# Ledger of designs, part 26: VHH binders against Uncharacterized protein MJ1408

Target 1, 350 residues: Uncharacterized protein MJ1408, of Methanocaldococcus jannaschii (q58803)
Amino acid sequence: MSREANPFKKMPTILMPDELMAKALRRGEKVANEMRQKELPWLLKARFVEEHKVRTIASVVADNLQKVIDKTPPVRKLPKFYQEMVEVLVGIDDFKKSMGAFKWASELVRKLGNEYARKIRKARTPQQAGKLRKEFVGRVKSILEQIHPEMAFVAVAREKLKDLPTFKDLPTVVIAGYPNVGKSTLLKKLTGADVEINSYPFTTKGINVGYIGEIQMVDTPGLLDRPLYERNDIELQAILALNYLANLILFIIDASEFCGYTIEEQINLLKEIKDLFKAPIVVAINKIDLVDEERVKEIEEKLKEVGIEEILKISADKDIGLDELKERLKKIAIKEFLKDKDAENKELEC
Below, E stands for the ipSAE of ESMFold2; O stands for the ipSAE of OpenDDE; V2 stands for 0.75 times the mean of E and O plus 0.25 times the DockQ between their complexes.

## First folded at step 12 (VHH; framework vhh_6qgx_2)

Design z06 (from z01 with G53A; at its last look DockQ between E and O 0.83; V2 from the best seeds 0.00; counts 0 for: pae E 5.4 > 2)
Fold by OpenDDE, look of step 12:
Structure z06 (fold): chain B 350 residues (1-350), chain A 125 residues (1-125)
Amino acid sequence: as target 1 above (350 residues)
Amino acid sequence: QVQLVESGGGLVQAGGSLRLSCAASGFTFDYYAMAWFRRAPGKEREFVAAITASGGRTFYTDSVKGRFTISRDHAKNTVSLQMNSLRPEDTAVYYCAAVPDYYGLEYTPHEYDYWGQGTRVTVSA
């Protein structure tokens, strides 16, 4: 499956039992009307009409349900990020169960269609043929009613899952830092203003995705810009899901503190992020144009004390140090991406 | 609570027959594909047979094709394995397993969500 798009975007609209049945009956009746035009003996004609009606109804219902299955990716084949998002948004077990209901119903309706078609062919009277058709329709309705809860579930799930952002299967850098530290500015500068804004289910703020050559840059406003204690459970799960996406974390520090957060506060957030993510961290000290060199050095030393090894000094606004940052991000992100891919392959072999 | 309870195992002579049964409870049986696995002494658990949720399709490992038949009863929430022409190499603990019938059935045990405790089948030469 192409890792290049939200795999759930292809899911069709889910028709509820009444809607699906109505559709099937309409098509069945259309076919029946066509068959009624045939010049056949009375009994043969009745059989023919009812048989084709049953087959058509069965086909419409079964094919519709099967289409949902065919267009819905299996969760186990999804990238880990999307698997986790399915779990967070709808629950994997319930999702799988519900899709199982679709499969069950589709196959059963198809089977019944064939069975009743055969019975109708052997009907001794037109009345009997009609009765068999009615019985068939009744059973189909019952089947759809039985899976109604699961249909409803999948319908809701689709609405949630279709809005997941699209990520490319590329080395991915996730940007973190407090608000107004210059993340957006930096992203624009690094990517040449080629930034896509996508909806994210867990924030009112869109996710920003940009590209620097072969690496993907992701800014998640509202998720990685505040302490964990300020997050709800869903947000926390979403943050954890980013672990499956991020090959590298770029943490931005505002040296000037004009963002409204002290260096200490920013470093505390950095520590939290460091603990949450498996990916390595690169710290960019931003807005160095607004402070003296001594202050920058002080910040750098504090970062080293908390175990940060990769520190770059930049000014996104003044285009200082951006080339170096870009090269460093590419190098580390690619390396980590390859490492992660190798690890995934090994897990699949076990 | 999800339960799968196997029965019908025992000692049988080569060429004989057994019928295994698995009773399912605690989940929506109709939406799950059911399978039988077996584990022989010193060997890994292997796929034996599976049946789709609707019962419309069945799958068998090559070694049991033509001898074993898997079936299910939706009214009773049971899955059965009719084993004919048993061979000593069929000696194993047989397990019932369940998985939502979504996408395709695979033959690997780790893909199944629910498992029974197993029933022992011994085929004497």
Scores: ipSAE 0.543, ipTM 0.817, lowest interface PAE 0.8, mean pLDDT 91
Fold by ESMFold2, look of step 12:
Structure z06 (fold): chain B 350 residues (1-350), chain A 125 residues (1-125)
Amino acid sequence: as target 1 above (350 residues)
Amino acid sequence: QVQLVESGGGLVQAGGSLRLSCAASGFTFDYYAMAWFRRAPGKEREFVAAITASGGRTFYTDSVKGRFTISRDHAKNTVSLQMNSLRPEDTAVYYCAAVPDYYGLEYTPHEYDYWGQGTRVTVSA
C-alpha cells in the first residue's frame, strides 16, 4: 500500500438494502426476458427462467457487497497515518466489524442462490418455480436488512474518508508558525509556484503541498498556525497524525512582529508544537531585513533557552539565507526519513 | 464484553482423538473469521487452522492437514477443532481467536483481535 494515494478514494458508492435489491431485481428481470425467448416446453422454460433469475440476483447482490470489500484496503495493512485517521473519523473496530458484515452477507447470498437454483431445477410446476424464486428474494431482503446498520455506517465512513489527503512517500518537512510570518512566501520561494491544496480534518483551509526535488513540503494553515490547547482530544488526534508524516518541522518566526504576534506569543506556539511532535525542529527567523542584528541575536538566545538547536536567519522577501535553508532542510529531512524507514522495516519483520 | 472460552483439552495417548470447542459471546459471531493457534512449551504461538465467517472455506497448517478439522456452528456461536491421529508433537496450549472477516484469513497472531485463555492438550507417547 503506497502513501501516494488515498486508500479510500476508490471506495464505491454504498447502496442501502432497498437500492441494492432493486438493482438486483432489475438485472434479474432483464436476464429472465432473454431466457423467455428460448423454445422450450412450458415447465422446462419456467425452471430455466427462474433458475437464471435467481443466479443473477444472487450474483448482483453478492458481487456488489464484495466489491466494497475489494476496493477498501484492510485497515491493519495501511500506513499508520491512515490507521489513525480511520480511528479518529469513524472508529477502527466498527469499521472492521462492518466490513466483516459485508463479507458474511456476500457469501451467504451466494450460498442461498446456489441452494434455491437447485430447488428450482426440481420444481414440478411453473408456479412452484416462481414461488421458490420469491422465497429466495425474501431471504436476500432479510439478509440485507440485517446488515443495514453496517451498510449505513460504511456509507458515512466513505464520505468522511474519501477526501483524506494524499502524501508521497518522500522526506517530508511540515511548516508551522503564526499567520503572516512569511510561510506562504517562503514555501513559494523554496518550491517554486508548484503548490497544491489538499483537504485535512478539522480545518476548512486544507494543507498546501509543494516540493524541493524529492523533498515534500507541507504548510498547515489552520492546524499549526495557532494555539492548539483549545482543541478536544479527537481534534488533537487528527493533528497528531501528522507525526506519522513529518520528518522535520520548520517553524517560522517573524522577527519584525508585523505579523501581529509578539516574539513571546510565537515562541509559546513553538513550545506547544515541540511538545506535540517528535520530529526535530528547525527554526527560521524571517524578515531579518526589517530588524537590526541585535534584535535577531536576542530572538536567537530565547530560542536556545527553549531548547532549539537548529536556527537559521533569513528574509524570504529579499532572498537572504534561502540556499543554506534549503540544504539544511534537505539534509535533515532525508536523514530522518531514512531512519523512519529502517524502523518501519524492522516492525514489518516482526 | 467479548469472551472466547475454550474447552475439550486434556491428556490423550498418541493416535487418539480430541475435540476442542470455543464458545463466543459479546460480539456478532457471524461477522468474524475464527482460528485456532497453539503454543508448545518454550515456543511461540503458531497457526493451526482457520475458518471463514460464512464457514465456506477452511485453512490448515501443513502438519495437521488430513488429521484436524475446523468447523463452526452459527446457531450456537461456537467453533470446534476435531483433532484425530494425535502425535506427541501436537502437545500445546490451544487458543481460539477471532478477527472480522473482511479481507482474507490471516496466519499470524497479531492480526487477530480477540483471544481465548487457552486449553491444554497433552499427547503421551
Scores: ipSAE 0.181, ipTM 0.678, lowest interface PAE 5.4, mean pLDDT 86
ESMFold2 (binder alone), look of step 12: mean pLDDT 86; pTM 0.886

## First folded at step 14 (VHH; framework vhh_6qgx_2)

Design k01 (from z04 with D101Y; at its last look DockQ between E and O 0.01; V2 from the best seeds 0.00; counts 0 for: pae E 19.0 > 2, placed apart)
Fold by ESMFold2, look of step 14:
Structure k01 (fold): chain B 350 residues (1-350), chain A 125 residues (1-125)
Amino acid sequence: as target 1 above (350 residues)
Amino acid sequence: QVQLVESGGGLVQAGGSLRLSCAASGFTFDYYAMAWFRRAPGKEREFVAAITGSGGRTFYTDSVKGRFTISRDHAKNTVSLQMNSLRPEDTAVYYCAAVAYYYGLEYTPHEYDYWGQGTRVTVSA
């Protein structure tokens, strides 16, 4: 199968203290009713019923809490994109602290269940057995209330994280540039398949994902297509998480300026993106069929002055230069992807 | 048309050695982490060893550390498992698996994209 799933999709719904307690009490009562059908002397029956009720309640509560831990991926083992999203959306330290609280409560409830079950086996009257079970229930309810803040935190975190975009762990090219420079047309021409639309924070248009073989191409309408002064700090952090996804930035310039932005405006956006991203940048000068060769040379020289070393001249509409662009994107993205994975692995080893 | 083809299985005495090989085709080998899993009779698949696509990191289940060595050959698009000091409990069908390069260790079969058909290893007492 595929590894292209959001690692947080498997997190279970988080029950609040009253909800979990109610679930545990319902199951405890069901088991108690089943145990009451046994043919036993009066005192032994009371002990047996109350003991099984306690063990069932302990198991339901402890297993529910442990299931949350088991189904939540360890944040530090995630791709850095998802680590950054956890930090931005919820906070990694608070998330880890909350998992610790779940573990503490699960272990304590199980320990208390065993302790009270043993006490119930020694009860002298049915009334004493019932009192011990009620004390146990009170202790479990108290423990759940102690971790109520952490349970609420994880519930909110789950809602924020379960719908994060899904990306394959592949060499990735992120496409940037002003609207109408030809990004969507180029993406379709390069990949040859219908693109997938995925949600992403702070854009209703989502992101478009396509593939050239094993190269993941990502177009970001509404994210990397306007000046950054329009964004607040949290939005900028969500945009910057793309650093951990992008192995290469493909910036598209409309040579004709028919997109509505001057070459200077387009280069200014390029400079902003260059400052924000660690990945190398390839610039494609698009729509060369609509301008003369001298104009293309002028744009190329301005790009070299800004420090761009990889420049391709294309027309997506006329299928000019696309094969060379594909091969250059693959080569660079693959090299950068492997470099990033090697650096990431060495950091973990140290 | 992705294919993973295992070879090198067979019958061997306890204490002996075998080398398993897995030939990969139909995908860009360098981008995939490679792993070996095994399935003993009546059991589910269990992780044995993995090697990263970027090269240099290897991972082993505890019961095979020091006895098994995973390696890959990028020129031949193969991954190998050298199995030394074999024990009867190593008896299983061994599967080659591939997953697009991923951060960390992957121990669960459902995380792997491609699988071979398996090669049987029997270790007699």
Scores: ipSAE 0.000, ipTM 0.129, lowest interface PAE 18.4, mean pLDDT 83
Fold by OpenDDE, look of step 17:
Structure k01 (fold): chain B 350 residues (1-350), chain A 125 residues (1-125)
Amino acid sequence: as target 1 above (350 residues)
Amino acid sequence: QVQLVESGGGLVQAGGSLRLSCAASGFTFDYYAMAWFRRAPGKEREFVAAITGSGGRTFYTDSVKGRFTISRDHAKNTVSLQMNSLRPEDTAVYYCAAVAYYYGLEYTPHEYDYWGQGTRVTVSA
């Protein structure tokens, strides 16, 4: 599966029981009408018509359900980030169960179609053939009704999951920091104009994704831009899910505090992020053009006190220190990416 | 609470027969494919047989084909493994497992959602 796209985008629209049945019946009737044009003895013709009708109905229903199955990736085959998103948004167990219902129904309807087709071929009267068809249809309706809750669930799940951002299987840097610290500006400067905005189901703001060569840069406005106590449970889970995406955290500090947050507040956020993420952190002190060198040094010392080792001084606006930042990000992100991949492979072997 | 409870294990002579049963509870049985796995002494857990949710398809490891038959009872929420012509190499702890969403045939244990505690089958020479 091309890790290059949201794996759920290919999920088809889920037809509810009535819709699916209506579709199947229409197609069945169409085929029946075609068969009625054949010149056959009355009993043979009746059997022929009803058999084809049953087969068509069965096929339409079963194939429709199967299509959903075929186009829905197994959760276990998804990248961990997406697995976690499934858990957060819909619940993995319920999702699996629901997909199991589709599988069950599809297979059962197909089986019944074959069974009733055989019975119809042996019908002694046209009335009997018709009765068998009706019985078959009734059973199909019953099956669909039984899985109706699961169909509804998957429909909702699809709506939520289809809008997940698309991430590539690349070294990934997640950008964090308070609003207006210059994250967006920095992202644009680092990646150029190649920034994609994607919706996030649990955020009001889109996720920004850009690329620096082989490195994926992810800005998550609304998630990593404020203290954890301001987040709801879903958001918190989403934040945790980013652990499966992030090979490196780039935390941006506004040295000027013009963003509306003090250095202390920003460092406090940094501490929270540091505690939440397993990935290493690079801190970029931004907007150094707006403060004196002494202030920058002071900030740097404060960062060191909280255990930050990788500190860069930049001005995104003035294009200061960006090349160095790029190189550092690449170096660390690639290293961590490879490490993580190795770890994953080892887990799969166990 | 999800439960899979195996039964029917025991000691049998080579060439003999056993019928294992697994009683399932705590989940929608029909939506899950059911499987039997086994773990022989000193070996890893291996796939034995599986049956789809509807019971329409069955799958077997090659070594048991023609000898073992997996079946399920939807009314009783049970899956069974009829083992005929048993061989000493069939000696193992047999586990019942369930999986809801499978893409193809799942042969690896980690893909299954629920597991029983196992029942011991010993085939004497």
Scores: ipSAE 0.781, ipTM 0.930, lowest interface PAE 0.5, mean pLDDT 92
ESMFold2 (binder alone), look of step 14: mean pLDDT 85; pTM 0.878
OpenDDE, look of step 14: ipSAE 0.768; ipTM 0.923
ESMFold2, look of step 17: ipSAE 0.000; ipTM 0.169
ESMFold2 (binder alone), look of step 17: mean pLDDT 87; pTM 0.900

Design k02 (from z04 with D101W; at its last look DockQ between E and O 0.02; V2 from the best seeds 0.00; counts 0 for: pae E 20.2 > 2, placed apart)
Fold by ESMFold2, look of step 14:
Parts: sequence; C-alpha cells; structure tokens
Structure k02 (fold): chain B 350 residues (1-350), chain A 125 residues (1-125)
Amino acid sequence: as target 1 above (350 residues)
Amino acid sequence: QVQLVESGGGLVQAGGSLRLSCAASGFTFDYYAMAWFRRAPGKEREFVAAITGSGGRTFYTDSVKGRFTISRDHAKNTVSLQMNSLRPEDTAVYYCAAVAWYYGLEYTPHEYDYWGQGTRVTVSA
C-alpha cells in the first residue's frame, strides 16, 4: 500500500437501493436467459433458471455491499490526521455504524440467497419456483430499504473524504502568518517548483503543498492567517488536526507592516498559534530590506519576550537569509519528525 | 410538498426555558441534516445549531453552547431545540432548516434547501 495516496480514494461509488436492485435484476435476467437455452425437462429447467437467477441477484447485491466495506479503510487504523478529518467531516461513530449496516445487509442477503436457492431446487411446479424467486427479490428490496439512510450517509461521506489532501510521510513544516506578509513569495523561493493546491475543510483557497528536498511545506491560506476568536468550533477542530501533521511551524512576520497589520497584531496571532500547536516555532522576520536595522532589532526583542528562540531575518524579494532559513527548517523539521516516529513506534510496541 | 413547521415559541423570563419543535413532512426525513437559525431585529440570519441525519453529531454556535440542545425524533419526523438559561440576547425569530446529503461541515444558510416560516422567541429581562 502507499501512504501517499488518500486512503479514501479507492472507495467505490455507492449505489442507492433502487440503483443496486436494478443492477442485480438486470444481471439476473441475463443469466436466466442464458440458462433457458439449456436442454432440460420443463420442471427441471424452471428450477435451474430460477435458482441461478436468485444466486446471481444475491451475489450482485451482497458483493456490491461487501466491496464498499473491503475498499474502505478502518478509520481507527489510519494516521491520526485522517482520523480527525473523518470526525470533523462526517463523524467516526456514524461512519462505523453505517459500515456495520452494510455488513449486516450483505450477510443477510447471502443467507437468504442460499436459503431460497435450496427451496427452489425442491419446487414442485415451475409456478412455485417463480413465486419463491419473487419472494426473495421482495425481501432483498426490504433489506436495502432498511439500510437506505446508511447508504446515503456513506455516499455523502465518500464525496467529502475522496478529495482530502494526500500528505507524504515526511518532515513537515506548516507556514503561518497574516495575509500579505510574503508567504507565497517565500514558498516559491524555498521550493523552486509550483505548489500543489489541494482541498481542505473550511477554506475556499485550499491548502498549498510544496517541497524542499525531503521537507514537506504546507501553506494554509484562510486557516492560520486570522485570529482564532473568529473561528467556530468546527473550524478550530480542523485547525487542531494540523497538530498531527506539523513537525515545525514557520511563522512569517512582515517587518514593514505593509501587509496591513501592526507588529503587535502579528505577534498576538503568533501567541495564539503557539498555544494551539505542539510543534516548535521558527519565526522569519521578512521584508527587512524595507525597514531600518533598529526596527528589526526591536521586533526581534519583542519576539524573544514572548518566548521565541528561533528567529531568522530575511527578505524573500531580495534573497536575503534564505539559505540559512532553509537549512534551519530542514534541521529542526527532520529532528522533530524522527522524534515523533520514535514515540509512535514505542507506543505501538506496547 | 416539503414543509417545515416550527412551534413552541413565546415570551419567557430571563433564566427560563423553552423547547422549540419543527415538524417535517414531504421528504424522507432520515436523509436530511436539520438546523436551527435565528434572526434578531436588525440582524442577519445566524446559525444556532445543527444535527446530522443519523443524529450522531451536533453543532452549536459558541453563544448557545452548554445552554441549548438539539435533538431529532425519527419516529415523529421532528427536530427539537431545548433552550435553557435563556438571555435577552436570545430574542429572535427561530427558523428550522433542512439540507440533503450534507453532514458534518459548515451549515450556512446558503447550503440549506428548505426553510420553515419561523417562530418568535422573546426573552424579557
């Protein structure tokens, strides 16, 4: 298997009860027509035709339901990031309950298929064989109607989950800061290639993924670029899921304040992010080419007062300080990634 | 035709309780997420609470969390909002809303397909 692939991408299209029943009936009639061509006595042919029709319908329905189960990852076995996304987007308990309903229906349809096939083999007239098959079909329709809500739920869940971003199992840096502080320019300079834009819950701008060698860079426009008091609980839960992804936070400060936010406002956002994330934080003071050296020192002192130990002074536009920033990001992100991997493996050993 | 009919509104003193009910008809109730929105005088419609089709997840705006409880009854095709510890700021017209195929994420007004006519809740100081 590949950890790069979205674990939900392989889920099959979910058919509703009428769609699945229609598919099963069409396949059953095709098989029945093929069986009618056999050279058999009238009663034996009727039994044979109806038996194979029942077995085909049962298999089409049961296999379709089972395929959904087989192609859906067990949520509790997924990386924690994806577990949290399932909880936020659809609800893990509802998802598990729906999978249970698919399993129940699949097993019951198989059981009924076997039972009715045996009854049909003992039918005393062709009319009885046909009546038994009609009774079987009616019971399958009833079973599918009983699980219709769960089928609809899984269909919606599939649509929400199939487009979740694919994150590589690599050291990961999450970028934060107000709009227009230079994040996009810096990302281009550091990665050298176009970033991939992926859907992410609660932002219409998506989430940008790029790479510095083996370091995964994640930019989250619309998520980590405004105060948390503007977020509802659902949005906060999606932001907190990034804790399971981030090995390092890179916070960008615009020294010039041309972004439209004061240094005080930018530091207040930094404090909120520091409180929410477990990962260490590197602060890059950007646009140092647009301000006096004394102003940069003043900002650096304010950052130290709030507990920031890793501070880089850069200009993305002028290519100042970027090599040192890149090497610092790699060093810290790899260290934290390996530390998290060791802790994860130790927990599994227990 | 689809109908959502709210009831249970009225006048209540601050600190009191009310239970709103929304009766749904004209669609398969189990396939719809249900929500409550409210409109205070001079304000736009605001999200209050939502519940998934199965009832497994509930969502609340911050100002009502811990005080309001949304629930649904699949046998009666109703959604209820139990409102406790009411404040004058809760005064509004409360609307029931429904949307198919959307569970989980944001339940904003533009995502909802069906709406009730509203029931007025007035909380006196």
Scores: ipSAE 0.000, ipTM 0.108, lowest interface PAE 20.2, mean pLDDT 83
Fold by OpenDDE, look of step 14:
Structure k02 (fold): chain B 350 residues (1-350), chain A 125 residues (1-125)
Amino acid sequence: as target 1 above (350 residues)
Amino acid sequence: QVQLVESGGGLVQAGGSLRLSCAASGFTFDYYAMAWFRRAPGKEREFVAAITGSGGRTFYTDSVKGRFTISRDHAKNTVSLQMNSLRPEDTAVYYCAAVAWYYGLEYTPHEYDYWGQGTRVTVSA
């Protein structure tokens, strides 16, 4: 599994029962026409044609369903973040069940194809061979109709899951803070403007992903930029899912309050985030160029009172303190990443 | 509510036969692969046999190959394990399990979604 892509991106379009059957019948007929050109005795020719038609139809249907299976990753093997996203967006149990239906149908159709092919080979009359073919087709239609709800489910699931952002298996820093505190500016400055915007189903603003060497930086506009009470249930679940992605939280405080939020409000948001995430938090006091040193010290003291140990002073706009911030982020993120990986490996051995 | 109820366990002499049955309810039976696991005294739970949703494929642990046969009845939502030529080492609690299987056979218990309470099989020497 290429470590670098949304694992669901390769899922094929799901054909509904009518579409799939139409495709299969068309191909079956094509093959039948080819077989009709063979010079064979009348009965043998009829058997031959019907057998190949049945086999072709079975193959097309079964292979199509199998392709979906082959291109759909096993949920349990996915990173925890993606597992959680499946749960939030579609439900893991329903997803698995639905994929199970695909497997069931694929295997059954293949089995039936073989059975009916054998019967057709033993047909005593061309009429009997044709009747067997019709019976086979009827059964295939019935099977597809039975799994129609699951097919529809997987189709919808695909649409939702294909748009998930691509995260690399790297130490990951998630950026948090109120709007206009300078998150985007900081991300651009830290990453050298190598920022990718990805769609995220939970926000209209998308997700910003950048890289500082081997560290992944993630900005989630609309999720971690306002109090939790303002979030709906789905958003809350999405926020919780970030716990499986984040090795480190970078919280940005605007020292100037020009963002429209007081220091107290910003600290309250920080507290909420601290309670929600297991990852350690680094706080960057931003826009220090706009305030006096005394104010910065006051803010730092307030942060210490709420249990923040890692505090850096920066100005993203004026490029102050960014190198130190980069180094600190790298050091902590890598450490936490390795720790998390070790923990995961231990869980798998149990 | 999902239920798996095992039956058919008991005491049997070495060389004897038992037929275990598991009745499934509360889920779409056909879409799930069914399996039997067993746990012997002092040992971990181990895979015994599995059958795909369609019943088209069966899988066995090596120690039971040729002796045990797994089957399923779609109409009754049951899975069975015919155990022949039983040996003392087959003594265990046997569990029925279900999994929505689409990516391959799983031999590890943690991958299965639903479990029965188990039925005890004792093979006397």
Scores: ipSAE 0.773, ipTM 0.926, lowest interface PAE 0.5, mean pLDDT 92
ESMFold2 (binder alone), look of step 14: mean pLDDT 84; pTM 0.872

Design k03 (from z04 with D101F; at its last look DockQ between E and O 0.01; V2 from the best seeds 0.00; counts 0 for: pae O 16.1 > 2, placed apart)
Fold by OpenDDE, look of step 14:
Structure k03 (fold): chain B 350 residues (1-350), chain A 125 residues (1-125)
Amino acid sequence: as target 1 above (350 residues)
Amino acid sequence: QVQLVESGGGLVQAGGSLRLSCAASGFTFDYYAMAWFRRAPGKEREFVAAITGSGGRTFYTDSVKGRFTISRDHAKNTVSLQMNSLRPEDTAVYYCAAVAFYYGLEYTPHEYDYWGQGTRVTVSA
């Protein structure tokens, strides 16, 4: 499965019981009409028509349900990020159970189709054949009604899951920092290209994705731009999900504090992010053009005190230090990406 | 027919406790997330708590965290809200709701598929 796209985009629209049944009946009738044109003795013709109708109806229903199954990736095979997102958005267990219902119904309808087809072949009268068909249809309707809640669940789940952002399987740098520290500007400057905005269900601002060569840069406005205590439980889980994406965290500090947050506040956020993420952190002191060198040094020392080893001084606005930052990000992100991949492979072997 | 029937509401003193219950019927209970909403006089309906279909995850509005606990019984098709340390601000009609998905819906009443009639909770100072 190409890790390069939202795996749920391929999920088909879920037809509700009435819709699916209507579709199946229409097709069945069409086939029946064709069969009615055949020159056969009266009873044989009746059997033939009803049998094909039943088979068609069964096939349409079963195949439709199976298609959903086939196009829905198993959660266990998904990247960890997407697994977590499934859990957060719909619940993995609920999702699995619902998909199980699809499987059950599909198999059962197929089985019933075969069974009733056989019975119809042995029908003694056209009336009996017709009755058997009706019985079959009734049972199919009942089955679909039985799984209606699951169908509804999956339908809604699909709507939510299809809107998940698409991340490439690349070394990924996640950008963090308070609002107005220059994250967006930096992202634009680093990528030199159009930033792709993707919807993220947990933020109204979306996710900004850019690329520096083979490195994926991800800005998550509204998620990693304020203290964690300001987040609800769902958002927190969404943030945690980023751990499965991030090979490196780029934390941006505004040296000027014009963003409205003090250096202390920014460092406190950094600490929270550091504790939350497993990925290493690179800190970029931004807007150095707006402060004196002494202030920058002071900030750097404070960062060192909190255990930050990778510190770069930049001005996104003035294009200062960006090349060095790019190189450092690439180096670390690639290294971490490879490490993570190796670890993942080992886990799969166990 | 889908039914959600709330019970357990009443008058309680500040600091007291109540346990609300919602009995669900007419749908596959296990596949639906269940939630409690409340509407105070003159206010809009607001999210209180939710629990996933499996019961594996719970969500709470900030104002009730640590005080309220949502749970569900799969065998009985019920969802409960244990409310401790009640405050006058908790006075509202509490509604049970069901939804087939979880994302952001906890906070969006119109996304819920089924609703109960509500049970009144009054907390007296």
Scores: ipSAE 0.000, ipTM 0.213, lowest interface PAE 16.1, mean pLDDT 88
Fold by ESMFold2, look of step 14:
Structure k03 (fold): chain B 350 residues (1-350), chain A 125 residues (1-125)
Amino acid sequence: as target 1 above (350 residues)
Amino acid sequence: QVQLVESGGGLVQAGGSLRLSCAASGFTFDYYAMAWFRRAPGKEREFVAAITGSGGRTFYTDSVKGRFTISRDHAKNTVSLQMNSLRPEDTAVYYCAAVAFYYGLEYTPHEYDYWGQGTRVTVSA
């Protein structure tokens, strides 16, 4: 999409009602002191000072609230990955409601500022001008307290969303399979030594990101390497968000079973991954140097029975089959990425 | 439907400069790596410069490093080649080429899917 992948990174700090009001009052007093320097008759000076104080307070409050709106992307216009993350982490409906509250309050504070400024210009005494300004300040405090829950919600949402992982808008291959099937070795061999660890919800291991040119390769330790019955619903939803990033799944099978899982167990995990993801799946049968060709054929036939069309035979440790795998991954990932972008363009037109 | 249209060629004295431009249409520009190739009279096509779809990486053949600069403008869907300190050996027809995502260094001509018609650059002694 763009070099700035996390759309929530630019959200400003959210001030609570007392904090925002204090900021506005301080700025209002600064302006009032500047206005007191003018040489005017005492009533006109009182009107002038109080009017500018009111207009300044209104602007500070309303602009702060509006800035939050302006710096927060509309959720429905975000890439689907970020839409899903908003739903999982904070709730889209509550987020939208809170943005509406900020808009309502900003507009109301501006309206009241204009209204009270007009009243102050017509005040008959300095005391009346001051009373009107105090009344305005009270009304602004009340408005901010009314939206306090929404301000608190957005503050929490900002903290959860600002640290979401940043993914490049590139063809993306996600690697899956049980631990010790050779995923990390393969990733390193395909992409080189420069693999970046990125945060992801519900795993402390993060995700490993590497590149073949402009093809983004993602290894998912702790996410797609164990049966899904071990996940609660929220964790599963965070994993499902990967659907919006993955153009291709590379599933690794350890032909030797030295990983500690039988071929049947590995194929069962493959079936679960296949059901979760829309992307096509390429299976690499790894460690073929440790088994005979008859065993590899047996595994290949079992994979065809479960609907796998793309099967490659490799040894990551011995550098067998890696060039063919790399070329096949690139072609499929680019094809699927371009296909997905065409579908997104049609969706935007509607 | 896909079109690559080069412009900016012409005649210059050795040591002079030219800026080539290539306007792209018919595909999503941001996803395509863009390159310049050239063919001198009686010679094969040779790689000159390339830029990734994101614009984050650029590549140059050794003979033009430090003299030529490739760039792209995503708003205008154009790729440009600024050619400075031109030499008679730079005389050639320059071609714009495109391929979805650059996934290696120093692409050969057959790696590119789309080609322009070329623009002639002549550098006189």
Scores: ipSAE 0.000, ipTM 0.425, lowest interface PAE 10.5, mean pLDDT 85
ESMFold2 (binder alone), look of step 14: mean pLDDT 84; pTM 0.873

